# Ledger of designs, part 27: VHH binders against Probable ATP-dependent RNA helicase DDX59 (DDX59)

Target 1, 164 residues: Probable ATP-dependent RNA helicase DDX59 (DDX59), of Homo sapiens (Human) (q5t1v6r416to579)
Amino acid sequence: NVRQIILWVEDPAKKKKLFEILNDKKLFKPPVLVFVDCKLGADLLSEAVQKITGLKSISIHSEKSQIERKNILKGLLEGDYEVVVSTGVLGRGLDLISVRLVVNFDMPSSMDEYVHQIGRVGRLGQNGTAITFINNNSKRLFWDIAKRVKPTGSILPPQLLNSP
Short names: E, the ipSAE of ESMFold2; O, the ipSAE of OpenDDE; V2, 0.75 times the mean of E and O plus 0.25 times the DockQ between their complexes.

## First folded at step 13 (VHH; framework vhh_8emy_2)

Design t03 (from q03 with S52T; at its last look DockQ between E and O 0.74; V2 from the best seeds 0.00; counts 0 for: unsure alone 64.7 < 65)
Fold by ESMFold2, look of step 13:
Structure t03 (fold): chain B 164 residues (1-164), chain A 125 residues (1-125)
Amino acid sequence: as target 1 above (164 residues)
Amino acid sequence: QVQLQESGGGLVQPGSSLRLSCAASGFTFSDYAMHWVRQAPGKGPEWVSSITGSGGSTNYATSVKGRFSISRDNPSKTLYLQMNSLRPEDSAVYYCARYGYDSGRYEPSGTFDYRGQGTQVTVSS
């Protein structure tokens, strides 16, 4: 299975936390999949990752053209990208990409999507990690998150546990 | 808070070498890609070279590739630029620089938010 880490991160602090994760020698194992909730957010965050960390980063979402998606797939297969920032709609062939680290920068809108996103961790088990940022904007899912994550032994944020 | 201070510039003859240094403080140096940017009189800033936070990857403008070498020493929080085979067109104020990210949830900076006062390199025959 996947080591599921839940972090309480307010929206203004999310970029800082992501950069800390990408620079953490214990966590960073490229390529890394980062999930966001909108297409423009994927483009902007990918650019921010490249500028701040220097890592090779690309975005993917439904508004990428067929030729752009083909080029992204080719680059991923050749190891040209270290970080991929995506909406829940992965480009052609990206569903087959196996990674050791997933970061849900934005919590998905359903637990079905959450399970799909963390399932991108290849070689499932002890060497794969999914980190998810939550705050009050994902309150609707707190019960479901706790139910899935508590059995893994991970410490849940007190802000999640103290929610009504 | 973020502070960058360049040094090592000077007046040299064509074909000479110089080594620029940049002392960094006020941030976790190893977490950030660092950059060298230069600006000649009457021109806009020109990107020269970049290095990842770990130092594992470097990149260069075509005009300096093969002649310049960027490096960093993360324990001492110091960035370097070794400049070999200097030419008159390399004359400029050289800045070490870093991007910021203090806008929005996702947004990058469009410019280098942090740079020092620069160090002058003058190559003349």
Scores: ipSAE 0.504, ipTM 0.748, lowest interface PAE 1.4, mean pLDDT 85
Fold by OpenDDE, look of step 13:
Structure t03 (fold): chain B 164 residues (1-164), chain A 125 residues (1-125)
Amino acid sequence: as target 1 above (164 residues)
Amino acid sequence: QVQLQESGGGLVQPGSSLRLSCAASGFTFSDYAMHWVRQAPGKGPEWVSSITGSGGSTNYATSVKGRFSISRDNPSKTLYLQMNSLRPEDSAVYYCARYGYDSGRYEPSGTFDYRGQGTQVTVSS
């Protein structure tokens, strides 16, 4: 079961919102996956997470070797990392049983990617939470997000519902 | 304005213990991870320990792991560093520090934006 939360967050406010989430005892359940749009962003944001929140954070993206990626994922499962900032490099079907919180820092490019990313939680009957930051940069997905999330009973930002 | 003030340093013998304190003001203390950093003469700053805003997670440099303990009291806005089994190589000025927010989309601050004047710790027989 995945609890989906959609938050309207302007780009300049995303880091602050992420740090608030990571500092929230009710929301923060390590290890946490944070998804971003680009490799450089993953590296920078991971560093920011470490510095601002004090959490053990690491980035994962396509420029890291397969061995490095495997070690990162192993570390995540073993509790070496509390936060993993990732691009969309995590393969479909990857079993990250211990992940209970996903944050889509950047809105996924498609609904397929959205489903893929939020699917990293709630595995094997475990409860998970997926928090997605959305704003006007993702207008093309407003209808699809609303269609998918509304039936779950989750509150949607008014901006999504009022979008033509 | 953000203020940090360290205290508790001193001259002690090897194997002894010392407890440092840092009084914070001018910001929401619990919203930020706090760090201890030390600088010995002729050396660059060395990260020592960090603690999350809530105090739920702590990290330590390999050189102090098992000997030092970081803690915080958010209501009093105080950071602590319990230093046990002190060694001569632990001698340094100890700073409590905090990072600031970068204006970039992803970027962190490059350096500690805030730190105190430091407190001197000298371990010598």
Scores: ipSAE 0.656, ipTM 0.841, lowest interface PAE 0.5, mean pLDDT 92
ESMFold2 (binder alone), look of step 13: mean pLDDT 79; pTM 0.816

Design t04 (from q03 with S54Y; at its last look DockQ between E and O 0.89; V2 from the best seeds 0.00; counts 0 for: unsure alone 63.4 < 65)
Fold by ESMFold2, look of step 13:
Structure t04 (fold): chain B 164 residues (1-164), chain A 125 residues (1-125)
Amino acid sequence: as target 1 above (164 residues)
Amino acid sequence: QVQLQESGGGLVQPGSSLRLSCAASGFTFSDYAMHWVRQAPGKGPEWVSSISGYGGSTNYATSVKGRFSISRDNPSKTLYLQMNSLRPEDSAVYYCARYGYDSGRYEPSGTFDYRGQGTQVTVSS
């Protein structure tokens, strides 16, 4: 059972919120998988994670070879990386990978991808957590987000619930 | 007001050890990774090591791996660098530093937002 947390975070504040999450010992359960919209964004954010938090971080995306991606994911599970920053496109290839925490830094463009991304958590008997940053750029998905998350008992942001 | 103050430098012979300290104040110390950076005369800054906010993750430049050890004591807001097997190439002013947040969506900060005034380490016969 995946605990789904939805946070209202405007784009300029997303890095700060991510670093707060990674620095919170109650939330941070390495390894952590962080999803972003684009490949350059994955590379840049991974570097920012290392600089700000000091955690071992690497990026993964389609410009990495298949063998590189496999080695990175193996390293994530073996503790070589505490944080892996990935594009959402690669989420479908990760069905056999389970982590303690997923952060959707960028909300995916579809609920199908959202479900696949949060499906990466919860293995090994731990409580798994998926934290997703939303703002008005994801407005077209607000109904679907509310429908999926409300039954889990998580409190939704008022900005989502009060959206016109 | 953020303050970082390094100490523990000195003149030592090759093969010696030194322990650098950095006293921090004016911010929530445990919220930030801390870094050691060094600068030799005529060279640009060189990143040396980092440690995560609660000390669970450490990283080292290749040139110091196996010889240097970074640590922190969050209750006393103090960062340390244990430097063993010192070489003349380690001679530099050593700074403790932290990165800040910038306004970019993904981008790392291009510079540290705070660093101390430095402590001189000189390794010579």
Scores: ipSAE 0.425, ipTM 0.713, lowest interface PAE 1.7, mean pLDDT 85
Fold by OpenDDE, look of step 13:
Structure t04 (fold): chain B 164 residues (1-164), chain A 125 residues (1-125)
Amino acid sequence: as target 1 above (164 residues)
Amino acid sequence: QVQLQESGGGLVQPGSSLRLSCAASGFTFSDYAMHWVRQAPGKGPEWVSSISGYGGSTNYATSVKGRFSISRDNPSKTLYLQMNSLRPEDSAVYYCARYGYDSGRYEPSGTFDYRGQGTQVTVSS
């Protein structure tokens, strides 16, 4: 069971919004997955999370070795990391049962990827939350996001409904 | 305006303990991770410890892990550093510090945007 939240967030405001979410006691349930669209972004954002929030954060992407990635995931499951900033490198078959919050910092490139990323929470009967930042850079997915989220009863940003 | 004021430093013998304090004002204290940084003469700044806004997460440099303990009291807007088993190499000016927001999409600030005047810690026999 995944609670989907769609937030209209302009690019310059995304970082601040993320920090607000991570500092919100009602939303922040470690470990948290944060998805970004580039490797460098993952590294930089993870560092920013550490510096601003003080949370144990690490990045994961394809340039890290398989052993390193395995160790990161193990650490995540064991509670070594409170935040993992990731590109779309996490396989669909990976069971991250402990993850209760996903933040799509960058909008996924496709609805398949969106479903994949939010699917990291709410597994095996656990409740999870997926927060997705969206803005005009993702216009091509407005209709599909609305179609997917509307049936859940979640409130959608007016911009999605007015810009089909 | 953001203000940080360190206190509690002094001259102590090796093996002794010292507790530093930092009084914060001018911002919402609990919204930010707080850090201790130290600088010894002739050396660059060294990160010592960090604590999250609500104190649920703490981190330490390898050099102080197991000996130092960071804590905070958000109602009084005070940051603490308990230093045990002090060594001569711990001698430095200790600063309470906080990062600001970078304008970049992903980037953190390169340096601490805010820090106090520091408090001197000298460990000597």
Scores: ipSAE 0.632, ipTM 0.832, lowest interface PAE 0.5, mean pLDDT 92
ESMFold2 (binder alone), look of step 13: mean pLDDT 79; pTM 0.801

Design t05 (from q03 with D102N S103P; at its last look DockQ between E and O 0.48; V2 from the best seeds 0.00; counts 0 for: pae E 3.4 > 2)
Fold by OpenDDE, look of step 13:
Structure t05 (fold): chain B 164 residues (1-164), chain A 125 residues (1-125)
Amino acid sequence: as target 1 above (164 residues)
Amino acid sequence: QVQLQESGGGLVQPGSSLRLSCAASGFTFSDYAMHWVRQAPGKGPEWVSSISGSGGSTNYATSVKGRFSISRDNPSKTLYLQMNSLRPEDSAVYYCARYGYNPGRYEPSGTFDYRGQGTQVTVSS
């Protein structure tokens, strides 16, 4: 079961919102996956998370070696990392059983990717939460997000519902 | 302005315990992760421990794991470091520290922009 939360967050406010989430005892359930849209962003955000929130954070993206990626994922499962900032490099079907919180820092490029990313939680009957930041940069997905999330009973940002 | 003031240091024997305190002011304490850093003579600064703003997460250097415990009291804006089973190699000046923020971007600076004067911890027979 995945609890889906959609938050309207302007780009300049995303980092602050993420830090608030990670500092929230009710929301923060390590290890946490944070999805971003670029490699450099992943590295910078991971560093910021570590320094600002005090959480052990690491980034994972395509420029890291396969060995390094495997070690990062192993570390995630073993509790070495509390936050993993990732681009879309995590293969489909990867079983990250311990992950209970996903944050889509950047809105996924497609609904298929959205489903894939939020599917990282709620595995094997466990409860999970997926928080997605959305704004006008993702207008093309407003209808699809609303269609998918509305039936779950989750509150949607008014901006999504009022979009043409 | 941001102020940090450490206390609780002293001269103790190996195997003893000591509790450090840090009084914080000039910022919203609970919004920031807090850190303990130590510096021994002739050595560079060494990260010791961190605690998240809410206090829900704590991390430790491998050299102090199992012996040190970091905690915080947000209402009183106080950071603590419980030091047990002290060793001579733990001797250092201990600093309470916080990263700075780049204004308007919520990005950390590269260094601990804020720290106190430190408190001396000496472990010796």
Scores: ipSAE 0.560, ipTM 0.807, lowest interface PAE 0.8, mean pLDDT 92
Fold by ESMFold2, look of step 13:
Structure t05 (fold): chain B 164 residues (1-164), chain A 125 residues (1-125)
Amino acid sequence: as target 1 above (164 residues)
Amino acid sequence: QVQLQESGGGLVQPGSSLRLSCAASGFTFSDYAMHWVRQAPGKGPEWVSSISGSGGSTNYATSVKGRFSISRDNPSKTLYLQMNSLRPEDSAVYYCARYGYNPGRYEPSGTFDYRGQGTQVTVSS
């Protein structure tokens, strides 16, 4: 099943934490899906991943053309990309893939989206991991996050547990 | 501070091989992709090859694919470029490089913020 890890990460530290995850031999299992909250952010983060880590990275979001999205999906299926950075509104066809690691770089705005995003991790007979960065921007979802993650046995950040 | 020092260049005949080295210090070498970039006289810089921090992913410019091989040894913090079947158009100063980045969420990454002084490769009959 899916191991759900919640990390307290302030916005200025998010890129550093992502690079740590991508360089961690135990966590990094390509291809990795990274979810962000905006289209320009997906493009910029994907470029940073490729330049800093050297991993093959591409972005996908609604401003990509139908042809571009088809080519990205083909590349994912063929193993051409190690990291895919996507907005929370998945590009056409991305919802058909299954990976071993998802990183919610930005916490989604709803629990429905969170469940959909972590649903990209895991294949029949294989375990997968979903890592989510949270901070005070997601405070209104803390109870729902705790309800979904607590039964999995993962340790939750004290900043989440101690919120009013 | 980040330091990169290239070596291994020289004057060779077409068809020869050379191995370039780059000694790195001042940063966690294994966390960063490394790149080779070359610059011929009167021309702009040309990207040659890159290798991921772990060494598991490599990329090459079309002009050198099949002839050049990038590698790294993370314990010794050393980057290599094996250049085989050298041609006169490969003559250039070769630099190893890495990107810097601004911390944060979506701030743009820098260009090649760190590079060495280069090593000259000259391929001539």
Scores: ipSAE 0.230, ipTM 0.617, lowest interface PAE 3.4, mean pLDDT 83
ESMFold2 (binder alone), look of step 13: mean pLDDT 79; pTM 0.797

Design t06 (at its last look DockQ between E and O 0.89; V2 from the best seeds 0.59)
Fold by ESMFold2, look of step 13:
Structure t06 (fold): chain B 164 residues (1-164), chain A 124 residues (1-124)
Amino acid sequence: as target 1 above (164 residues)
Amino acid sequence: QVQLQESGGGLVQPGSSLRLSCAASGFTFSDYAMHWVRQAPGKGPEWVSSISGSGGSTNYATSVKGRFSISRDNPSKTLYLQMNSLRPEDSAVYYCARYGYDSGRYEPSDFDYRGQGTQVTVSS
């Protein structure tokens, strides 16, 4: 069971919103899995998270070397990281990690990927929360998001509901 | 106005201990990670250590890990650096600092505030 929260966040405000989430004692239960839509973005945001919040953060994606990926997976299994920033495809390799909070910093380009990403929450019987940042860049998916989330009782952003 | 003021530096012998303090004002101290950065003569700035806003997560440069300990007291808005087993290469001006939030989607920002620094000199 996954609580799905949709927040309207313009791209320049996404980092500040993520920091607010990571500082929220009710939501922050490490490790937190953060999804972005590009590999360079994962690297940069992971560094930004460490610098802004002081939390231990790592990125993982397919362009990491074999040695780096081995070391990252070892560190993740040993609990060395509080925040993991990943692209969606490589996130499937994180199935050994149990999380209670997923943040879709970038909305994925398909609902199939959205479902896969929020499915990282609540594995092995855990309840959890998936928070997704959305804006007009994802307008192609607004109907599908509303259809999936509205029955859960979560309040959807007015900007999504009132979109042409 | 954000203010950061370092203190506690001095001239000490190798192997000594020294405790730096940083008094903060003008912002919600507990909302920010705090950092120690040092700059030795002839070198660029070197990041030393960081601590999360809650104090629950700490990080250290490899050159100081096991010898330095960062801490904070949020009620008094004070950041600390306990420096043990000091070496001549630890000689530097030490700054406390905070990262800002620049506009940008992913990029780390620069420090938006730092103090005026406190000199630590470890003599042979």
Scores: ipSAE 0.457, ipTM 0.731, lowest interface PAE 1.5, mean pLDDT 85
Fold by OpenDDE, look of step 13:
Structure t06 (fold): chain B 164 residues (1-164), chain A 124 residues (1-124)
Amino acid sequence: as target 1 above (164 residues)
Amino acid sequence: QVQLQESGGGLVQPGSSLRLSCAASGFTFSDYAMHWVRQAPGKGPEWVSSISGSGGSTNYATSVKGRFSISRDNPSKTLYLQMNSLRPEDSAVYYCARYGYDSGRYEPSDFDYRGQGTQVTVSS
């Protein structure tokens, strides 16, 4: 079962919000997956996470070799990394049963991708949480997000509900 | 205002131990990872160790791993560095440091704050 949290976060405030989440003992359950929309961003954000939070962080994206990616995922499962910042390179069917928190730092480009990314938690009967940052840059998905999350009882940002 | 003050440095022989302290004030200490960095004469700054806000996660440079231990006491807002099996190459000014938040989307933060440093000299 996946608890879905939608947060209205403007782009300049995203890093701070992420660090607050990672420092929150109630939310932070390592290992954590953080999804971003670009490779360079993954590298930079992972470095920032290390510096600001002191957590063991690494990035994963398509520019890394298959062997490297496998080692990163193995490390994640073995507890070597507390945070993994990823682009959408994690294939379907990958069983990351240890992951209990997903943060969509960047809003996924589609609802299919959204479902795929939040599906990284809550597997095999385990409870998980998926936090998604949203703002006007993803206005085209407001309706779909509201439609999916509202039935779960989760609180939606008023900006999302009031948007045409 | 944010303040960091290092102490505990000194002149010691190789193989000896030393414990550094850093007193922090002016911010919520437990909300931030803290770092030790050092700078030897003629060399650039070198990252030594870091510890998460809660103290649950620690990291070390390869050069000090197994010899140094970072810890913190959040109630007293104090950062520590236990240095064992000291070597001459460990000689440097040691700083406690904290990164700050920036307004960038992905860019890493820079050290916004560090103390005046404490001198550690390892010599026979």
Scores: ipSAE 0.516, ipTM 0.788, lowest interface PAE 0.9, mean pLDDT 92
ESMFold2 (binder alone), look of step 13: mean pLDDT 80; pTM 0.818

Design t07 (from r04 with T111D; at its last look DockQ between E and O 0.77; V2 from the best seeds 0.64)
Fold by OpenDDE, look of step 13:
Structure t07 (fold): chain B 164 residues (1-164), chain A 125 residues (1-125)
Amino acid sequence: as target 1 above (164 residues)
Amino acid sequence: QVQLQESGGGLVQPGSSLRLSCAASGFTFSDYAMHWVRQAPGKGPEWVSSISGSGGSTNYATSVKGRFSISRDNPSKTLYLQMNSLRPEDSAVYYCARYGYDSGRYELSGDFDYRGQGTQVTVSS
């Protein structure tokens, strides 16, 4: 069961919002997956998370070796990392049973990717939360996001609903 | 404005203990990880320890692990560094520090944007 939260967040405010989430005792349930849309962003944001929040953070993306990625995921499951900032490199079949919070820092490029990323929580009957940052840069997905999230009872940003 | 003020430094013998304090103001203390960094003469700054906003996560440089302990009291906005089994190589100016971030997409605004004036720790026989 995945609780979906859609937040309207302008790009300059994303980091602040992320740090607020990670500092929120009600929301932050380690380990946390944070999804970004580029490799450099993953590295930079992971460093920012580590230094601003003090949480153990690491990045994962395609430029890291398969062995590195396996070790990172193992570390995540074993509690070595509290936050993992990831591009869309995680396979659909990967079972991250311990993950209870996903943050889509960058809006996924497609609804398939959205479903894939939020699917990292709520496995095997566990409750999970998926928080997605959205703004005008993702107008093409407004209708689809609204269509998917509205039936769950989650509150949608007014900007999303008023968009043609 | 963000202010950090270190205290508790001094001259001590090897093997002794010292407790540093840092008084913070001008920001929501509990929202930020706090760091101790030190700089010895002729050397660059060295990260020593970090603690998360809630205090639930702590990290230490290999050189101080097992000897130093970082803690914080959020209500009083105070950061602490308990230093045990001090060695001459621990001699440095110790700074309380915090990172900052700007409106950039992913990156930090700088390297320890905020720090105090530091407190001198000298370990010598």
Scores: ipSAE 0.621, ipTM 0.828, lowest interface PAE 0.5, mean pLDDT 93
Fold by ESMFold2, look of step 13:
Structure t07 (fold): chain B 164 residues (1-164), chain A 125 residues (1-125)
Amino acid sequence: as target 1 above (164 residues)
Amino acid sequence: QVQLQESGGGLVQPGSSLRLSCAASGFTFSDYAMHWVRQAPGKGPEWVSSISGSGGSTNYATSVKGRFSISRDNPSKTLYLQMNSLRPEDSAVYYCARYGYDSGRYELSGDFDYRGQGTQVTVSS
């Protein structure tokens, strides 16, 4: 139902990797949700996506009103936005949304949030992909991630496997 | 290395048309939105128009909307600006530009990272 891809990406390289994903014709299937760990990061990255790629992009986080957040998500499904960059905490208000691609630009702080975020993908019988960027800042979750992803047959980064 | 080279400027009469070109090299052209920016004497840079990497989405400053048309040919790595109904207020050096990204986690710089040398457009009597 959900193809889970785990990529080893150091923080300075994350933007480049995201742009590569968004320009990959096989992988990029709008609409796309991108998760980050802070409000300012959501605003900045959304702006960067729009300026670099020209894709219609906007951010969502707690400084946006509940009505505004609902309208942004409706717009995502209706094609007004191709990419929405969201904080992980507000991702729980996204239960009605189903997309073809999720990118965890920042690894969520818990596996519960990880599962919720990737659950936005591939509902109603459609193919979908969840891509998660990890590095040494995420190592507390490496075991949990490996246990969840290894049975799916996806290749895990060697840097994750060579960590305990 | 990224290179952008504008051409097609000149001295024209009000109401005339010009077509600007920008040759791009040193990067995967179709991966990037491209922009036209102009700078009149004694003024700061003014954004004019943008086009998405695929060419499917365009945007224009209100001062040029309906008169200017941006386009691109990705196989030849060329950006264009068709300028119709030119006015003396359109006189400026025109630059093609794109953003870059640095090692920062989320942000871009506030300015365009790459632009060409510019091409002069002068609309006179």
Scores: ipSAE 0.568, ipTM 0.783, lowest interface PAE 1.2, mean pLDDT 86
ESMFold2 (binder alone), look of step 13: mean pLDDT 79; pTM 0.800

